Miniprotein binders against a7tqs6. Designs and how they scored, part 19

Target 1, 250 residues: a7tqs6
Amino acid sequence: MNEDGSVCNKILIAFQDNDQIANLKESVLGEVFRLDKANTNHDENIIKGLTWSTKYYEVRYDLYVDTFDDFEEWCKDLISSEYDDLREVLSGIIVIDSYTMEKDKIDQNKLLGQLGSVLQDKFFVFMNTNKDISQDVIDELNDDNSMQLTSDSGNSVEIINYHNVSNLKLNQYNEKIGFERVREIIDTCEWSGGHRVQTVEAKADSTDVDLESVFNRLKEARLKYLEIEDEDEREQFALEISNEFAEFLQ

## First folded at step 7 (miniprotein)

Design p19V
Fold by ESMFold2-Fast, scan of step 7:
Structure p19V (fold): chain B 250 residues (1-250), chain A 80 residues (1-80)
Amino acid sequence: as target 1 above (250 residues)
Amino acid sequence: MSDEDRLRRAERLMMWAEVLEELGRIDRAIKFYERALEYLRRVAENTEDPELREELEEEIAEYEEHVRELRERLEELEKE
């Protein structure tokens, strides 16, 4: 174990290699990680020494940019035991690809479920580039996350639309969508405590116990949300949690 | 498998090999680099672009040297 951030706090972003990849990299790196093309070489696959800052803390992290043509091959490699140590240093994964409503040959939902099963305490985001999938459909897919995206009854993947064709800032549950939702997920992920540094604002009256309580509450809220069987109760719970944490979100 | 796919796979393997080096998993890093080098050599053999071929040959030579250094380091670790 190294006590330097070089051996943990890594985020993997994986893009489907297609004609839009340059635009997707510019948008995702710019909007999520605030890495402008003018200040960052978007052709590099390893970007080290970045700082993730919230009003409550800052941490050092490294960003790894991967591309795949064959999603199944990419998933099988990452799931394999050969990648065990590599998965352990990740704080989370973001996949940017087209979500398929109808399956051609690759069972995308099965692969997402299998990946989710090996990403225990790590965030897992799938950013959908298919413009034909509306926010309402995304909300429904996420509501049925454990049942529709995995047949193994265990899952942590969250599907987020890349395109905001409705020009909405919030979904029907008053929750953030798009890039702001991705940032919210990263804000509350389980970083290594040894590499976390409190911001000037947080140091005055905030404690690490308070931040840990916020993170634990958000994790508990996520699990409870998935356990709610009544759709109206689930919607009400999501709204209540959103309002409860409004002051902590960005 | 296309040459573009081979280059993509080589870059991925080299990216992860660097992480394995940071973790001190030198034997595993060597295996990842060796697999990446196999892909790069195939692209260098297949390409009709002399500039790309020269660039790849230089990259291959640099990583072959790096792997040699890693193997020497692994031998020393086994002695300690």
Scores: ipSAE 0.720, ipTM 0.897, lowest interface PAE 1.0, mean pLDDT 79

Design p19Y
Fold by ESMFold2-Fast, scan of step 7:
Structure p19Y (fold): chain B 250 residues (1-250), chain A 80 residues (1-80)
Amino acid sequence: as target 1 above (250 residues)
Amino acid sequence: MSDEDRLRRAERLMMWAEYLEELGRIDRAIKFYERALEYLRRVAENTEDPELREELEEEIAEYEEHVRELRERLEELEKE
């Protein structure tokens, strides 16, 4: 959240540059981020000032929209020390590309593993555009990745199918798939500071609760100030209260 | 490296420079813009397409001006 002047909470979305990229951007930005072409230019590299809202919180974030022709070159650049400043501010990454089962499977998996290892505290989603890969195969790939997280491999990528050929809403394990799974990952990611908790039970967020506490303390201080008969003691008390509340003014 | 590869690389570098600029890393943004400009200049020199050359020369001039503005902004930040 940018309310404190923080430069965190960025999501990087990287698309394979192919003849489907316009359709992919429209679908991903529309379905995952609720961004219509009518109110958002999908050709922008940076989309700023967005709000991610759930039942439980709101947070401000920005989207960095990227494209690549060569996935290996893109991965190596992003992993390099030149990109440390960019990686540091990310809450997560979404890559939209074709997952390879045969052509460059070993190299692609190696690159995903290397990228995942430098994104250990961030979400990492690979949205697969290869229509030949079924949901069952995706489930197996993610099970393998989950197992690797308990070992020394450090691979944290989650593979999600872009196409839903079978019109499934849930996989065989009753887990969300497709765009709804991506939203679930974002819902539960570790945003940097800044998010406010909102619940059905609480009408005010944490900021409003803090404000009420400050107000009550000021009211009590004012009443106590009026009870002090010695002018030197009143001035001392006013200075102490001023110093106590200086933290809320900065 | 082909001219098509150079244009692709220049576009990549420009995009990353824009991200760095948005993050306030003006010093790094300038370096990425300058690298991209070098690729664009080489394509402009090599191309036999006069329309492409004119388009690239206009783009180069715009980003050279942008880099100059960024350098002025960086110098002002250094005085703080």
Scores: ipSAE 0.150, ipTM 0.619, lowest interface PAE 5.3, mean pLDDT 76

Design p20F
Fold by ESMFold2-Fast, scan of step 7:
Structure p20F (fold): chain B 250 residues (1-250), chain A 80 residues (1-80)
Amino acid sequence: as target 1 above (250 residues)
Amino acid sequence: MSDEDRLRRAERLMMWAEIFEELGRIDRAIKFYERALEYLRRVAENTEDPELREELEEEIAEYEEHVRELRERLEELEKE
């Protein structure tokens, strides 16, 4: 009998097996999960006992690192009933592969839609390694995929570019991109039994929140906002504070 | 399917066996271990590399023992 209550909160990362896989593992594990090669073996397929921390909570999670040659076969396996217990314990999935715009190949969007349909209440990220796909195209694809999967009553996949050729932190719609966007998705995912260390309850109703602590934080934020002289930095700070308090103020 | 492909398939199946074992699905873990062992045995039989054969035979023996222990655990759970 296992007395450990942590039978949930797993993240599955799947890489296409190619000549870049070692470099992709190093950057994704390093940038998204803060796991560098000095203190973590990147060849391990199961990495246990990790901690995800935000201002509002801390939760323990495990990483499952998978590899595939055939994305269609991998999707069919993961959708199958044999993997249903895995899907139940996942907080989300990150796939690292090249997104294709070529119509003469297998319809990758169709496979992403089918997989998304069984990942309800889970995050689903497709991290694109194809350098030919610009951020503007990614934004359009995400809008199209969201509309399609909503119509099919499925969970929508979010496509995120691995390569940041513009060195921008935000897209044209003032949204985070790249690894920062992946971290934002994980920050806001529905963890099971979170709050190992709680400053405030992330899932509390507004009436259950410690309003005094919230108002004190807002006062500090307002004072810092007034000290910021750069308009871009001030706007970014305002967005961060708005996002931070949106969950508590309604 | 090449022996290299069989070894890669075996590694992946072993990973899933360990995952399902940790999830408490001993029945599914056993099935994944057995599938992985089939691939490892095939490579051990086919290989002309004595060092690889020895390494695989040791790995096969360790996992066969582990599967035996898992089967005993599953039998005890079913007796409840």
Scores: ipSAE 0.387, ipTM 0.765, lowest interface PAE 3.0, mean pLDDT 77

Design p20I
Fold by ESMFold2-Fast, scan of step 7:
Structure p20I (fold): chain B 250 residues (1-250), chain A 80 residues (1-80)
Amino acid sequence: as target 1 above (250 residues)
Amino acid sequence: MSDEDRLRRAERLMMWAEIIEELGRIDRAIKFYERALEYLRRVAENTEDPELREELEEEIAEYEEHVRELRERLEELEKE
């Protein structure tokens, strides 16, 4: 049997080593991965045999839990060619640390960009523990990072606040925030098919195109149909519109 | 680099050596284990804590035996 050759679907989660690390592990492993202390030893570096379940699929995965003191050193190690095989098996990375906008300190944004450049087709989340960074600032940073995907050859980081001081479930754009956003990112990541138990795709290409645009087009088509005086032209137009929508709503 | 930092690096290298070993890249796994062992040996030599030294020496011996077994497996694969 050749099943043994398919090693994939690993998630790497890395915590800054500080006095809050035990609380951070409890919160993140509990809220994102549904791993309670009663059922899981949070001090384990490798947690195997986990199942990720959505409405559309199930997949088996393993969780790798790392700790770092020096973020720059950790990033340089992970980017290096020595870690190519590790990066290949990852579905994504979650880093838990304090985000800083101070240019005179470690250039964290540069490091995040460099790490992102080697994480093609993998999710990359930075969970910010700095309470001084507001959700509005996070939204702006993520918008800027997303725009870089059109020109860069890597993957952009998504920054998510660990602390929700406003106790909101959605941001100003009606998008999920906090732990639920992390779960949404994992739900839509590009898992390897080797461990998938359902054949239903979770990719955008398996859903219909923007429904609002389709409805707007249908309303416009109806108004034009009513404007046509000639019966033959009206019938031909109806067939053309029917064919158009049949093509897009399959 | 502190001894505490060396222990964290060794733990990370060991974790990734196990991952690389699961991938069947025994040659690369051996290199990661050897790097981790270098850090552990340095801490064992530098520490003034006899209990920590004994714990590290036991861990080093276990991984040295594992590397020996991996080297034997690599030799058998090369014969085929």
Scores: ipSAE 0.131, ipTM 0.578, lowest interface PAE 5.8, mean pLDDT 76

Design p20M
Fold by ESMFold2-Fast, scan of step 7:
Structure p20M (fold): chain B 250 residues (1-250), chain A 80 residues (1-80)
Amino acid sequence: as target 1 above (250 residues)
Amino acid sequence: MSDEDRLRRAERLMMWAEIMEELGRIDRAIKFYERALEYLRRVAENTEDPELREELEEEIAEYEEHVRELRERLEELEKE
């Protein structure tokens, strides 16, 4: 194991191999990772030395692009002990495939649950390409997944629609959807420690701030925000979180 | 299993091998490369396209040399 964490901060993206894969890669790599096809070969399986930047920090990461035709075989490989070194360095996983509501199809939810169980403190996103599944259904599935697949609060799969026919940025609850939701999940994931906190306006020296605690709290705050039914309580919570993180937002 | 399926599996195994190399797991990288080579050899043997066969034979030779180099590095690391 590399004790300084120099081999951490990897994101694994896995695409279902179908006739749309070239378009899916262009859209996902372009919209989520800002990798233009004109400047980046989207056929590369390993894209190194990328920078993830937010208004609060900057971190370096690598992107691993995988393809599968048999999702069950792919899941079994990734869960196996032979891939434990890979799983250790991942910050998260994004799977791009068609989510099925078909009862007789291989139990996709079971496989997603098994993957979630080995992805502690990693983000896990399933981008659904099935156009028949509406945003309201996605919201319900995510609620169900939190209840059925959660072994720890940090490893539940989140299902996000790839198609956004209404061009909406927010759902009915003012929550981000689509590619912007994926970016929000990455923004708040637990990156490997040891990185300087940097802002767009200024580069600061390393601080005594516990970056892992800050990132974990932002993730926790987002999940808790989604649990609040009452509008007034939600507003109060947002104010409390803003006050709590005031020192980290400058 | 079709030859197209074999090529896809070979490509995936080669990607995993490269990742294992990056992580310093030379022992695992060799295993992934060897599995990929098995698929590539089968396609080269089965194909009726002489251009594809020649291309695959060249690729196989390159990866066989790379695996040989990896085995030498692994032997040196195991001595240390």
Scores: ipSAE 0.208, ipTM 0.597, lowest interface PAE 4.7, mean pLDDT 75

Design p20W
Fold by ESMFold2-Fast, scan of step 7:
Structure p20W (fold): chain B 250 residues (1-250), chain A 80 residues (1-80)
Amino acid sequence: as target 1 above (250 residues)
Amino acid sequence: MSDEDRLRRAERLMMWAEIWEELGRIDRAIKFYERALEYLRRVAENTEDPELREELEEEIAEYEEHVRELRERLEELEKE
């Protein structure tokens, strides 16, 4: 239960149950959510009262840690009407499994498309554990998926490599990859409710301000920032957005 | 299905029961707790380890009590 009593801002993380699951949980919880084994029991299925912090806001959230043996069965459950209340409180979903490049890709992509269609306004990340898939291939898959798997109004699934076999910091488009990309997606997701704070400095009073417009603006600005290839133009845009954000916060 | 697999399934079902409870779906929470308890009971009956059996029996008793309380709560909500 959230500390302020509202029920929202949940992230569902689902791992394929295999012999690597303990290592995957340690890496994902540690690198994405900054939950070290020293401070957090990685065997917990529900991790409550976490804070997601960026330069511009803080929000309270909970993690639901699930496992599956059969991805199709898991997708069927999550898409069903029995899980509609869960889908409403989720900010997003992260699936950790092996992405297939074989003939079964059609079935896997069909399932990802079906799941994506019920996750409108939620982020959807598929973190790929298949080491044979290079970053260039991931970039192409994400471009293809955004056009084919989801409607224009729905959230497309984004495939992100778990393994960084080429030791890259950025992809060919100068975009973040790996765990840092997952964090960036979470930074820009549509959090809901009274868990938001515009800035740490500006939290003197909890007033009914239209936080949705502020966060939508920041989300749009971040996505546009990522599309800018020229470094000088990105720096200028960042300054313009910082000034605009300051005006929103007044 | 091995006893190890049954324990994993029970743990996952318990997680979903807690989630449904948090979301106010007491009816669904009861259903998922009952499914989880069935798996735990199977392991308790099958295990050759008396220490594990005792631990599972204690856990089963605790969740059975919790389910009973949830059923009472659901009955009150349905009357109103």
Scores: ipSAE 0.155, ipTM 0.637, lowest interface PAE 5.5, mean pLDDT 77

Design p20Y
Fold by ESMFold2-Fast, scan of step 7:
Structure p20Y (fold): chain B 250 residues (1-250), chain A 80 residues (1-80)
Amino acid sequence: as target 1 above (250 residues)
Amino acid sequence: MSDEDRLRRAERLMMWAEIYEELGRIDRAIKFYERALEYLRRVAENTEDPELREELEEEIAEYEEHVRELRERLEELEKE
């Protein structure tokens, strides 16, 4: 059954060791992985037996929490052949550090490119803690990275701002940002082993019960739609409801 | 390299050793544990804090025993 799942589906998250690390761990583990300090020891380097759930599937995974002082040294270690076995079991990597535009930009970008080339269809997220980098700049950097990705190369890194200084929910292209974007990347990553599709029949005893709940939800949604006075909010709500009901039509 | 840097490297190597142990790569786990122990021994030798030295010596002894058990396990697997 789960023989592949026992030695795969690992996520590596690596934090820059600085005076903010405790707060960064609390925020990232809490917001991305739903691991609250009240019920989880954030000082653990290996957190086992976690479940990643979406409306479409459920999978078991483990979280590896690493810390580095020197990003270059950490990257070179992880790229090396000594870490081949670890890289193979990873579903993805999240690095939390300061992205720089001026100082060390060339070296940092080269390291990110080299690391990306060895991940082979794994997600690669760089969560930027530098408050001086705006969302518009992040959007441009990600566009540039995407344009440099060839069909023969590995995954490009996606840079995501840790700080939401402008309190934005979406970027200028109506795409998710921040922690919700990281969750979206994990939702759509290539899991292996114990990945299972969650079906309506698996959760309910009969289709008639599901149809009744869908009917009630649709009725509530229509009433709520009529109460929305902002045209943009109304359109977005209509799209959300359409996507929700499309799930039940298939 | 400072003793604080050595302790951080030891902690990281211990994590990687545990990961390799979980992956069934007992041979690599042993190597990572041994490298981590090397850093811990250096800090224990250099420290002027007798309390820290005692704590590190206890930790070193525990992991040395764990490595011994892993070596026995690896030898037994190789005989199969």
Scores: ipSAE 0.291, ipTM 0.704, lowest interface PAE 3.8, mean pLDDT 76

Design p22D
Fold by ESMFold2-Fast, scan of step 7:
Structure p22D (fold): chain B 250 residues (1-250), chain A 80 residues (1-80)
Amino acid sequence: as target 1 above (250 residues)
Amino acid sequence: MSDEDRLRRAERLMMWAEILEDLGRIDRAIKFYERALEYLRRVAENTEDPELREELEEEIAEYEEHVRELRERLEELEKE
């Protein structure tokens, strides 16, 4: 059997079909995926043979660009058993639409919850185009979503504002926002069956180490930390260990 | 459902059919192509725009030939 390409990781991007869709595609494909109109046809629904590169790895992936008029119909189709094979190959989903805060919020959140329930080990991002929702509100919504998770097999959605009205790079907690947050989520996603290759940059940065020995050292450090009775000495030891393992903690 | 909605649904079904084809699920790909063709034919019949009708009829013919090729490929695979 020739399975060439069948294990390639896929990302699904779904846009609400409105008068802003051309501008949204240009911004999202350009800023998140580094795909400019000069070298990529933004009207293509399938963009193949892309490379996602970080300082630690490279993996090949494809982009699927979908649109919807009716979010409920789109969600029901994607959740259905007819789409099981398609969902299996996805590394994650990005939905670009207006997040609802008022009386329709219950229906939209119900659909997001239902979709999240079938996205085990896959990232799920909702890029909000509603300008009335501030970053502060988004931070609160994401905190609430995170607190619901107690190692369940379901996945929570992360809501990220499309519009950066304040032109900020970080939120009040010094966390990335906007397109850079989306990139960070993709950087850390689980590329199922992915072709993970050590990059030249990663080797140049001296990140090519024996991970087994690092994990063993960290385990030993944790045991020593628990044996320290003095609070000041314990804090100093924690700082020393954090500095030693900084490359693997963030 | 409007003709605009039908064209949108057809486009989406075509995309998923191509994905299924790439995944080697030829049987499912054919079914998605057939559903998309149903939507395209309805718009071609309903439209009062001769240019759009001609474009759709050409697209329909292309995908009908593609589906025929996929059916031949599926029959060959089933003999192995």
Scores: ipSAE 0.182, ipTM 0.604, lowest interface PAE 4.4, mean pLDDT 75

Design p22L
Fold by ESMFold2-Fast, scan of step 7:
Structure p22L (fold): chain B 250 residues (1-250), chain A 80 residues (1-80)
Amino acid sequence: as target 1 above (250 residues)
Amino acid sequence: MSDEDRLRRAERLMMWAEILELLGRIDRAIKFYERALEYLRRVAENTEDPELREELEEEIAEYEEHVRELRERLEELEKE
């Protein structure tokens, strides 16, 4: 913990500063973090002492709410070595902005790739507010991003539509979309220094798969994999891990 | 850079400074506060709005005092 008693788990959420920011904060903070204006001041840049609860665990976290006018400047700042301490403490980042496919503007995809390259073991979500981008396009972009990681040291961004114009709960691949997908990403993230507290329901149900244990084992396997110096041993270990976790990766 | 851009930049730097301070990174927090103060001082010098100038001068004085206190804390920690 920090000296003032705050928890070490942090999530950064950053909003484009525009005339819709108040509405976006209300919707995103309400739907993703269960924080409505009656209970929380959405204009505070630091919201401390929050609890993230799932069926299987609880963890405490702080939410950092940032605002940017210039996305390129914001990305370059966060990528810089001056922000190493901030990036290290984060469990993940959510950016809320309009995704653009215009080729004559600053290459937003390049900036997202560069930021992803310095976010090791952190979740990275881009919530798209551009209504012109359909779910099918989002699905294709995410597939492409997963295949085209710029380095093994980074994470690919996942692009999620803010607007659900089709009122769908799942995409064509039977995967969650919208706010529910964001919550799923947070549910399964590698929390950055807090220990997860197993819930009473998880302890009581001996027949359920312990998701916390699965995710902890996957994290341990990933770290062990990266420590293996020999390429042949690393490949064999990867095969062993794939076989061991096959039922959980499906 | 416009004065409005400078104020937004200062706000971001202040937020990051506070976060770094909470993380115990006092030396880095001081640097972020100082950069934010540079932007606030420029707006205070450039503005023709006397009310905004007075508000900024008060904010600047408060953060300058906070930075002074942080420097004292850092100096004491480094002596150990």
Scores: ipSAE 0.012, ipTM 0.437, lowest interface PAE 8.9, mean pLDDT 75

Design p22Q
Fold by ESMFold2-Fast, scan of step 7:
Structure p22Q (fold): chain B 250 residues (1-250), chain A 80 residues (1-80)
Amino acid sequence: as target 1 above (250 residues)
Amino acid sequence: MSDEDRLRRAERLMMWAEILEQLGRIDRAIKFYERALEYLRRVAENTEDPELREELEEEIAEYEEHVRELRERLEELEKE
C-alpha cells in the first residue's frame, strides 16, 4: 500500500516447476530484482516493500512469485474474466519456462497470444530456459511477434533467453539481451499506481522530470505503433521514439 | 492431480486472495481462500507425513479464522 493509500505496484513472476526451479529463482530474483539469499527468502511467494530505482525515479512495489506445472491451466485461469481486476493491478508479468520449437509450440504460442491480448498496458516477458534456442532465433521470434500486433487489445510477448550460450552483450540489432533486457523493460514500464520520487541524479540535473508526461508519451507511442500499417514506417517510428526517450529511460 | 500440485494451487489462490483483499474485493477474496482451503484439506487427508499434516492443519485453522473475520467484515459492509 502506497503512502497515499493507493494499492502498491505489483509484478507477477511465474516459474515452471522443474528440477532447476531453485537455481532459476536464485538467478532471476538476484539478477533482475537484486534480491540475494542473505536478505530474502527465495521460497517466499509474496515479497513486499521492494524499491525499483533508476537514474530518474524510484517506485515501491511488491513481487508475487507463482509456480506452475501446467502452463495451459495457469494461462486459462489468468486470462479468464474472473481475473480481470487482478490483471489490471499488475504492472507486468514474467514467465520462466522452456520455449518449444515443435508441435507443442503451436499450443504454447496460442496461449501466449491469448494472454498477451488481455495484458493491455502491462509488460509481458517470457524468459526462455531452452538452451537449444539461439539468440538469432529469439530475435526472429520477437520480430514476428511485433509484426503480428494488429490489435489495440493486446501486447506482444517479448521472448528473452535465460541462457547466454554465446556470451553476447547485445543482439544483432544492438539491443540489450538477457537479464539486462528484462531490467530495461521494467525501467520503462507504466507503473500502475507508482509513487514517483526523483533520484539524486535527476535532481542534480536541475530539471523537473515529468515522469507522468514521459510515461503518457510512451503509452501514446505504443498505441501509435500498433496503428501504423506500413512496416517500414513502424520501424522508423520505433527508432525515433527509442532515440527520443533514450536519455530519460536509461 | 498430485499433492504437490494441490499445494502449488493453494499457494497461488492464497496469493491472489491477498491481492483481492488489498483491492477491497472481500467477497472474491473469501471465494479464493475457500478454494485454497479445499486443496489444503485434501493434502492433509491424503498425506502419510505426520509433520506435514500437523503443519497443514495449523495453516487451515489459521485461514479458516481469517475467512470468518472477512465474512463478518463483508456482512458489516453490506449493512451500510
Scores: ipSAE 0.714, ipTM 0.898, lowest interface PAE 1.2, mean pLDDT 80

Design p23F
Fold by ESMFold2-Fast, scan of step 7:
Structure p23F (fold): chain B 250 residues (1-250), chain A 80 residues (1-80)
Amino acid sequence: as target 1 above (250 residues)
Amino acid sequence: MSDEDRLRRAERLMMWAEILEEFGRIDRAIKFYERALEYLRRVAENTEDPELREELEEEIAEYEEHVRELRERLEELEKE
């Protein structure tokens, strides 16, 4: 709860319960949310009163850390009508699990698509812990997911590799990858609580960044991307949008 | 379903209930807490570990009191 009594922004992060979960929590909470193990108990399920700070704004948020054994069960619960109110209050969701490339991936992809369809105006990230999936494959999956969107679906999941085996900073399209990409998604999300304070750095640049126009541009870009039938034009458009947002953040 | 799975589900339901409380959805928060308490009670009844049983019984009592307070708040809100 903010000091003025308004509800704080909320992010849900959900980890698969496996023998690596302690390491995954340490790296994800540390790299994405800047939560040092020395200052934060990474075993806490609810971490309140955090500040998300960019060049252009600051906002307060609470982080909710969930754990699941069965992704299908967890995902079906979150998709259900019982969770409508919970989905609405979230600014976004991050899932950390292994992406399946075999025949069973169809069920996982179907669930991710269904969850994405009910997370309108929320960010949705799937951090893949499967080391066998290369960045090039991730790029193809994200392109496919974007192209599979119907006019009614709204949001698609973005799959981001947890492991950076090739030690790359950018993908073949000069886009951020890994933890930096997750941070970029959060930087540009539509915070559910809507409380933003402009930072000194944004004022010092002598350019007033209209965050609402940035968010509207992102929504328009997504819709226009879906309307483009030519693959070369669609790829060129995606690059132009990526460059536009890179200028916003840097 | 194992007792470990029940404890995990209870923890998740408690977390969601807290979010619903903050948003003023007291009616739904109560339902989530009640589901979580059912799982905790099942584990407390089934466990042969007396230390775990004592810890769970304390936790159950605390959340039962919290749900009681939430029901009082809901009744007050309905009168407004």
Scores: ipSAE 0.367, ipTM 0.756, lowest interface PAE 3.0, mean pLDDT 78

